VHH binders against EARP-interacting protein 1 (eipr-1). Designs and how they scored, part 15

Target 1, 362 residues: EARP-interacting protein 1 (eipr-1), of Caenorhabditis elegans (q9u1q0)
Amino acid sequence: MSECLMFGMDCEARCMTSMTADEENICFLVGTNNIKNDKNQVNKLFMDPEASRLMSKTFRHPAGEVRAIAAHPTKSTILATCTADFSSLGGTHSITIWNIEEDKRTLETVSRLPTEQVMSCLEWEPNSMKCAAMTPFRPEIQLLNMENGPEIVQNLKIPLENEEDEMFSATWSPHHDGNMLGVTGGRTAWCIDCRTDNEYLKIRDAHIHRTISMDFNPNLQHVIATCGDDGYVRIWDTRSTSSALTSLHPHAHWVWSVRFHPVHDQLLLTGGSDASVVLSCAQSVSSEQQIEFRDDEEEEEDDDLVEKLQDGQLERIDEHEDSVYACAWSSADPWTFASLSYDGRMIVSNVSRKHKYALMQL
Below, E stands for the ipSAE of ESMFold2; O stands for the ipSAE of OpenDDE; V2 stands for 0.75 times the mean of E and O plus 0.25 times the DockQ between their complexes.

## First folded at step 7 (VHH; framework vhh_etentamig_d1)

Design p1 (from a21 with R52S; at its last look DockQ between E and O 0.23; V2 from the best seeds 0.00; counts 0 for: pae E 5.4 > 2)
Fold by ESMFold2, look of step 7:
Structure p1 (fold): chain B 362 residues (1-362), chain A 122 residues (1-122)
Amino acid sequence: as target 1 above (362 residues)
Amino acid sequence: EVQLLESGGGLVQPGGSLRLSCAASGFTVSSYGMSWVRQAPGKGPEWVSGISGSGGSTYYADSVKGRFTISRDNSKNTLYLQMNSLRAEDTAVYYCAKGSYDDFLTGYFDYRGQGTLVTVSS
């Protein structure tokens, strides 16, 4: 079983992100969503690798519920949230950039963009000041410039097949210089070039009712993973979308998050409403299949001791007691990941030693 | 566009009853959990009750359990709150709210109506 450490908040939470600017420490940010505005907070969860001890700091979030959270790509003291406050008619919702006041345990407003509706997705492009935001019931992605505060600079229209379907997620491609966005809504996943109108690729009927999330393979430009309400994870070649390359069935309920490992793209991390976190292997469709044939080497070494991973479930974490809405790999340690369930339980886990060493061979 | 239109509020004496309605449109209503949230004058919002998309599961805050009944009619895209044995503490604007199946249990919602005022006073 994977080794894990737990931390419990006394408040409901749905959103979590890695603190990408901190490459020295394992660090995650979690935001809460209690309808009583004064109970909402952002928790900074971090780990001292020498002591193997999980530590947390709580920061009051004065703008209501945290519906999405994003870390500044280069400044570990800056974060952004999508906020929701239903106390007033029409709501007082926003996208807000905060400065973390570590000693005072508070968030100081840097800038705020009011929004007409609650935004449920906020994704900071990791190499720029570009950010994508969306609401579930408008087929649009708002592109933001975050440099001088959140400013809408572009709206991308999503050709949603059924106007009553919801939008679920947006994810930046690592392969297109910050110009390609993966988007899910209804039963469909899209890959959209932000520079052009009407240029997109779609994967129809990726899941039975809802395609909830997606991610891009970090090493294979045309490979993506999707997850949905059927408990499946499907891997696709975007150049041939009529059928999945492979299908995995890691969960017995809705899958809320799917993430490729940032280096070893045979690994997929998922979390679902069955209260589980699953580490899956898709070796057969990974970049590992690109082993070059060498004609000059006529004799191959006997490597019977090399145990290559097979497709399917590798590890399962069942220590959550509620829906797992978010999973993330650490930006500081490639073998560490975190998961968050709605009851406010955070779990930090490591890839087991057995699988870690199998992945490091070759 | 999602629309939630509440009605049925009004003035009632303690011990009385009211039935609130919420007409929903702009989404596939039967696919979503729905809830009632209230906000008393000068107070923060309070989750009151929730119901699953099918209507098979209902949930109530302790303050209203046994007195309020949530229901829905998916053929009419309408959510109801039957409020019995009303108390002065129930005075609030009552809002209909749209969420997912998981969201209605905790008051997590994406859209809220304009509300209908319920006043319980002798």
Scores: ipSAE 0.164, ipTM 0.629, lowest interface PAE 5.4, mean pLDDT 85
Fold by OpenDDE, look of step 7:
Structure p1 (fold): chain B 362 residues (1-362), chain A 122 residues (1-122)
Amino acid sequence: as target 1 above (362 residues)
Amino acid sequence: EVQLLESGGGLVQPGGSLRLSCAASGFTVSSYGMSWVRQAPGKGPEWVSGISGSGGSTYYADSVKGRFTISRDNSKNTLYLQMNSLRAEDTAVYYCAKGSYDDFLTGYFDYRGQGTLVTVSS
């Protein structure tokens, strides 16, 4: 069983991100989504290595609900949120960049872009000042330059299959120098080249129901994973998308998020509406498997001793009591991951020693 | 400007009835799924009822099924919630929201009113 630390927030929450700028500490940012506008906050959760305790720093979020949250790639004191402020009769929406004043326990507005509709996805490209923003209600992705405040620089049109289809996610590829975006809407997954606004990949009916999230394999440029309402995670080869390379069924209900491990691409982390977090193994379609196949053509002998992980569920976190909306790998420790449920519960978990050793061939 | 304005809340005895209204402006309610959500003191928000954009489908939480009725008047661009057989546990601030149950689950309501307080007490 994986070691788990839990922290309960005072408010409901749906969005979380790893603080990528902090490579030394296990840190996550969580935004709350409470109906009471003035109660909303951003929480910085971090692990105290000495105490093996999950600690939190809470910051008031004066712009209402946090619908999405993104950490600055290189500055640990900067974050951006998609906001829904319902202090007025109808509500106002924005993309806002904040400076974290840790000593004052406040968020200071650096810059704000008002938006017509609520944005539900905000993804900061890890190697630039670009963000992708998305609302479920428009068949487009907004690309923003965040250098001098949020500025829309491009609108990517998404050719949804049906007019009634909704947008669900946008995710940057770690490949293609920050120019490739994964997008899900309706039952379809796309890869779009932002430079040309061309569809690089389209997987129609990637899932039986809605396709909710996708991620890119960090090691294999041609491999992506999708998840959806059918409870499945499917891994695809972008070179041939007529069928999935493999399908996993880690959840009994909707899968809200899928994340490849940043280094060991055979591991996938998923969270779902069944209130579970699952660590799955897809060894058969991982970069490690490909290397083994290449090597086995030459050396028959030493395969006997390394217990290879099998495809399927490795670990399950069932301590959540509500739908899991977000999960993320730690940027500081590749064996640590976090999950967030609607009720504001965050769980930080570690990959079990057993599986860690199996992966490391120790 | 999009606005949602709830009204009709108040104090009622158990077993009583209230009718909530939500006047919408800036958009047509019949074009979108609409929902009622509520938040009781010390509790998280709860989805109560929804109506599809077409108006052909209505949905209810198990806790209110058979007692509450959602409807809309397109001519008035207004959403309603008829609440019958009210119980103490129905005490909450009731909000009108642009969006369906799925939107509630995902947190994708575009707009929401300021709410109206319903108190059920003897």
Scores: ipSAE 0.049, ipTM 0.617, lowest interface PAE 2.8, mean pLDDT 91
ESMFold2 (binder alone), look of step 7: mean pLDDT 79; pTM 0.812

Design p2 (from p1 with Y101R; at its last look DockQ between E and O 0.30; V2 from the best seeds 0.00; counts 0 for: pae O 8.4 > 2)
Fold by ESMFold2, look of step 7:
Structure p2 (fold): chain B 362 residues (1-362), chain A 122 residues (1-122)
Amino acid sequence: as target 1 above (362 residues)
Amino acid sequence: EVQLLESGGGLVQPGGSLRLSCAASGFTVSSYGMSWVRQAPGKGPEWVSGISGSGGSTYYADSVKGRFTISRDNSKNTLYLQMNSLRAEDTAVYYCAKGSRDDFLTGYFDYRGQGTLVTVSS
């Protein structure tokens, strides 16, 4: 790695998102999981351009723990959280839209939707006011309209293979005008068209016990990545799901997050319970190498002036000391990414200059 | 429906022992991270001890390490906390808490019981 900047919070944290409305500044939002409900906060983490250091502004989160966090796509003063508050029996939980009050260093409620159970996933579609919410404990995805507050407009039923299986993640596809949702639960990944309740595609047995997360290739509409409890990252063609296109094994423990680079889809960012963050290359199945996977002698000649990256590990960050639950690419700088471990350590990293140069020559 | 019912609290002298029980229903105790959390009068909640679902690994807050032992009985779907060498500062309501199926996370839970009162007084 060329350079890492670290920030430590004095509190456990599991969820992080980039501030999508801010295209000028590298900025991330992190929510805390403090057992003392009145001590929870959202940290706005940003780069100080004058000092080249990671800085934090802390905003009080008065509704208990932050179990998921989503940034408003166009307003940098608005965010949403899934909240958990166990002060009463059965708990008081919600999906809440907040306004950031800079002067008071607190979040002010704009709108709140009470929930029966703790919701652990909140994914704002980046080009609309649509949001997906999920609890691990019910085989369904709640689709929300966020325009006038969080309002349930549709429930998608997920056909889990076993009643005891749990849901893990939801991710919006960039390819279907905000109408396709990727979902993981049990050992399975689904691609679901939200316009129809009954149409979906599935990848069964994607990982040995748990398919924890997935992401869509930004340039190839039928290609997805999955990650799971076996330490693997697998790349799939959703039209032919009996075997993966390729398998990478970047981690020695559960992989919690997998993200394609937003432009160079050969790059995959992963974080896991081995306390590492890995930048992997899947050149062989990327849009920037369009060579067919065939065993024949009549292949097109690649441009010899372009350095060709190989499949496998490019970079590894070992500066975390706890499980890495979240990774994200910056919305302001395509070569910057962040990672969050449960102990509250946040690391902001850059793709090394060597690999950045190789990719810009493609 | 997830339900957690704590029992076994009471009045005990300093240096004494108690065993707390948490009867669980609506889920299998051995499949989830489970914790004991306590709240002393006038104070905020404090995580005390936990046990992971998959590996059965046990974890303890520094304030109770060496004195308290967490365990479970899968045949009864019940979580236990054995409390030895009790001190006045252990006086609190003790709650059983259910976590997720992932690796154990200190203080991270999705459900909490009603609690059982432990009073350590001479």
Scores: ipSAE 0.436, ipTM 0.777, lowest interface PAE 2.8, mean pLDDT 86
Fold by OpenDDE, look of step 7:
Structure p2 (fold): chain B 362 residues (1-362), chain A 122 residues (1-122)
Amino acid sequence: as target 1 above (362 residues)
Amino acid sequence: EVQLLESGGGLVQPGGSLRLSCAASGFTVSSYGMSWVRQAPGKGPEWVSGISGSGGSTYYADSVKGRFTISRDNSKNTLYLQMNSLRAEDTAVYYCAKGSRDDFLTGYFDYRGQGTLVTVSS
């Protein structure tokens, strides 16, 4: 059984991100989403290596609900949030960059961009000062330059299949030098080149119901994963999208998030509305596909057949009591991942030793 | 400017009735799914009821089904929640929200009111 650490926040939460700037410590940022405007906060959760305990630093978020949160790629003291502030009769929305004052336990506003509509997705490109922001209500992705404050530099039009379709996610490709964005809306997944605004890839009806999230294989440039309301995770070859390479069914309800392992691309982490987190294996479509060169020669029974991981579920975390809105791999430890449920429960888990060794061929 | 203003809350005895109103401005309520959400003391927000943009479909949480009725008056651009057979467990701040149940569950609702307090007590 994978060791799980739990931390309960005081408020409901829907967004979480790994602190990529901190490579030494297992750290995550969580934004709360409580209907009481003044109760909202950002929590920095980190693992105390000495105590094997989850610690939390809480910061008041004065701009209301955190609808999305993004960590600065290189500065551990900077974060950005999509905000919904209903303290006034008319709600206000923004993208805000914050400085974390750890000693004061406060977030200081660095810069703010008011937005007409609430943004539900904010993704910071790992190698630049670019962010992608999305609202469900508009068929577009806003690209922002974050260097001198949030500034819209480009609007990417998304050709939704139906006018009634909603946008669900945007994700940066680790490939293409920060110029490729994965987008989901309706039942469709896209890869869009931000330089040309051209559709690089379109997977229509990627799922039977809504396509909610997608991720890029870190090792294979032509491989992506999608998840949706049908409970499936599907892995695709971008070179041929007529059918999925493989389909996994890790959840009994909506899948909210899918994340490739940053190194071992055969592993996928998913969270869903069934209150579960699942670690799945897709070895058959991974970069580690051992070409079984069936050399016909002699069956030397070498007994040490390292049990190759098979496609399917490896591990399931069922300790959440509410829908899992977010999951993320640790940037500091590739064998550690976190999940967040609506009730504000965060679980930090480790890949089991068994599976770790199997993957490492040890 | 989009605004939602709830009213009609108050103190009521168990078994009593209240009618909540939500006056909307800055948008047309009939063009969107609308919801009532409530938050009880010490609890998280709970979706209560929703009405489709067309008004043709109404939805209710199991906890209020048969007791609450959601409606709207398009001419007044107002959303209503008729609450009958009120129970102590219905005590909460009630919020009007722009969005469907799914929007609430996904966190995609973009506007809500300041809420109105409903207290059910003997």
Scores: ipSAE 0.771, ipTM 0.902, lowest interface PAE 0.9, mean pLDDT 93
ESMFold2 (binder alone), look of step 7: mean pLDDT 80; pTM 0.817
ESMFold2, look of step 9: ipSAE 0.252; ipTM 0.678
ESMFold2 (binder alone), look of step 9: mean pLDDT 78; pTM 0.813
OpenDDE, look of step 9: ipSAE 0.000; ipTM 0.273
ESMFold2, look of step 11: ipSAE 0.022; ipTM 0.493
ESMFold2 (binder alone), look of step 11: mean pLDDT 79; pTM 0.811
OpenDDE, look of step 11: ipSAE 0.011; ipTM 0.351

Design p3 (from p1 with L105R; at its last look DockQ between E and O 0.16; V2 from the best seeds 0.00; counts 0 for: pae E 4.5 > 2, placed apart)
Fold by ESMFold2, look of step 7:
Structure p3 (fold): chain B 362 residues (1-362), chain A 122 residues (1-122)
Amino acid sequence: as target 1 above (362 residues)
Amino acid sequence: EVQLLESGGGLVQPGGSLRLSCAASGFTVSSYGMSWVRQAPGKGPEWVSGISGSGGSTYYADSVKGRFTISRDNSKNTLYLQMNSLRAEDTAVYYCAKGSYDDFRTGYFDYRGQGTLVTVSS
C-alpha cells in the first residue's frame, strides 16, 4: 500500500517538470496560469523521501502565465518558461530563461526571446543546450540553442494532414544522441531526425480525433507510446506502423500525458481529464518480455519462483478533482512520480511495494 | 477559418438578467474548451467562465460564481452565458474565446470576436 502526498496551490496550473539537475532530492517545478498576471508563480516542490514530507517554495513569475516550463539539465538554479502576459488584449509572449533567487523568492531574468505567438511546449534536451518549442497554431517546431539565451537555430516543418489540425507535443528521444524528436499533431505522431530536416517516420491516425502526447521506450529504440482524446494509450513499433502492438484503455476521457518509466519500460504513467492518474503495465511488449521469449525454458524454471506482472492497470490514483494535465517520474527516485491537476493540486505518489518487488525480482 | 460572433449585450438595470450568445463557425464548439472573457474600461481582461471540451465541466471566476451560467447548444454550435443578478461591476465588453483543443481556463484572445457590450446602470 502506497500513500500519496498532496500540495494545493492558490492558482490554476497546467505545466510541471522534474528538476533534472537535482539528483539528490525528489523535486518538481510547477508553473501557474491565471489571467491575472500578479497571481502567477513557479512552485519548487520537494521532499525528504525518508520523512515523506512534501515541502514547497514559491517564486514570483513576473512575466504572466507559465504556459510551459523546462529545467536546465545541469544547473538546478536555472529554468525556462514560455510566458504569456495579458496586461493588454492579445498578450505579450516570450521564451525566458530565469535564475531562481532563493532569498528574494522571485525569478530573475537571465535572457528573453520575444515570440509572436503563445508557445505551449518547451522541452530541454537532457544532455545539451538544445531546446524544442512549439505553438499549436503553426505546423512547425522551433529548435533553440539555449547557451547564450534562447536563440532559434532551426525550424522543422511538420506535414500536418489537414490545414485545421493543431500541434500538441514534442518529446526528445533518448536513443539518438539528442537528434530525434517525437512530435504529435492532428491524429498523427512523428519521429523526426533534426539533423536531416524533413525526414520523419509517422504513425497516422494513432487516435480517433487527437494524438495528444507521446513518449519513447527507454530500452527499445523502435517502440513508442501515444495517448489521445479517446482515452486510449497505444504502443507502436515504428518499423511497422499499420497497427499498434497493443492498446490500453486507462481513462474515460482525454489522456494528456503518457510517460514510460525511465528504467522499467513495462510501466506507463498516464493522466487524464477523468481526474485520474493510472500506472499501467505493458509487460507483453516490454524489453523484459523480449528477454523472456528468447530464454523461455530457462526463465520458466526461475519463473516458478517469481510472480510476473500482467498487462493492464496496476494502480489508479483518484485523489485529483480536476483534469490531470501533467505527470512526471522523479529524476532522483525511480519509484516516485508526480501529477498536477488544473485546480493547482499536486500529488506525489510511489509505486506500491507489491509492484516494486515484482519489478526488482523479489 | 475560426469565427466567433457575440450577441445579446445591452443596457440593463442592476439585478436584471441578460443572456449572451456566441455563434461559432469553422470548428465544432463541443470539441474545444470555450470561455467568456470580459474587459471593463481602463482595466485588464478578466476571465469570467469556461467550459471544457472533455466532459463539459464548467468553471467560474469568484466574482460571478452563483450568478452566471455557461452552457452550449451543440445542435446550433453556440456557446451561451446566462447572467443573472447583474451588478454595476459587471459592465464590460464580453468576448467569447476558443482555445487550442481544451484551453478554457485562462484567456486565449487570438480567436475571439468583436465582443458585445453589457452596461449595468440605473
Scores: ipSAE 0.297, ipTM 0.685, lowest interface PAE 4.5, mean pLDDT 84
Fold by OpenDDE, look of step 7:
Structure p3 (fold): chain B 362 residues (1-362), chain A 122 residues (1-122)
Amino acid sequence: as target 1 above (362 residues)
Amino acid sequence: EVQLLESGGGLVQPGGSLRLSCAASGFTVSSYGMSWVRQAPGKGPEWVSGISGSGGSTYYADSVKGRFTISRDNSKNTLYLQMNSLRAEDTAVYYCAKGSYDDFRTGYFDYRGQGTLVTVSS
């Protein structure tokens, strides 16, 4: 069993992100989503390397509920949230950039963009000042320039299959120089080139019901993963989407998130409404498998039966008591990941030594 | 401007009844799923009841099933929650929200009221 550290927040929460700007410390940001407007907060969770303990710094979020949270790619003191403020009779929504005042334990508003509808997804492009924002209620993705405050620069229309379909996620590709966005809505997954507003990829009925989330393989430009409410994770080759390369069934209910490991693309992390986090292996469709097949065709001889990880579940975390809405790999340690459940419980876990060694061929 | 205004809360004895109202403005309630959500002291939010946009379907949490009835008056653009056989455990702030149970679970409510307090006590 992988060592797990747990931290319980005082409020319900649905959104979490890794602090990519901090490469030295294992850090995550969590936004709370409590019906009591004034109780909402952003929590910075970090691991104390000396104490092997999970620590937290709490910041009041004065703009109400945190519906989405994004960390600045390079500045550890900057974050953005999608907000829902119900302090007045009329709810107000925004995308807000905050400065973290750690000493004061406060968030200071840097800039704010009011939005007509609540945003549920905010994704900061890792190599630029661009963000993608999404609301479930509109078939569009808003691209924002965050350099001088949130500014809408482009609206990407998403051609949903049905009018009643909802939008679920937007995710930046690590490829294509920050110009490719993965989008899920209804039962469909798209890859959209933001420069041309052209559909690069469309996978209809990627899942039996809703397609909830997707991620890009960090090593293979033509490989994506989707997850949905059918409990499946499916990995696709974008060059041929008539069928999935492979399907995994890690969850008994809705899968809310899927994330490729940032380096070892055979590993996928998922969280679901069954209150579980699963580490899965998809070796057969990973970059390492492709390299091995190429090498084995040339070199007959070396018998060293390195026990290759098999496709399927490697590890399961069942310590959550509620739906897992978010999971993320640490930017500081590739063998550490975090998960967040609705009840405000965060779990930081490590890939087991067994699997780590198997992957490293040690 | 979209607004939801709850009313009808108060103090009631166990076994008593209350009727909550939610007056909506800025949108048509019959066009959307609507829900009642409550939060008891020291507890997290709980979805209580929902009505479909068409009004043809109503849904209830197990804890209130058979005791509570959700309805709406389209002409008044108002959502209601009839609460019968109230129990101490029903004590909570009740919120009207635009959205279904799924929206509650996903956090997709885009609008909700300020809430009305219901206290069930002897």
Scores: ipSAE 0.644, ipTM 0.858, lowest interface PAE 1.1, mean pLDDT 93
ESMFold2 (binder alone), look of step 7: mean pLDDT 79; pTM 0.810

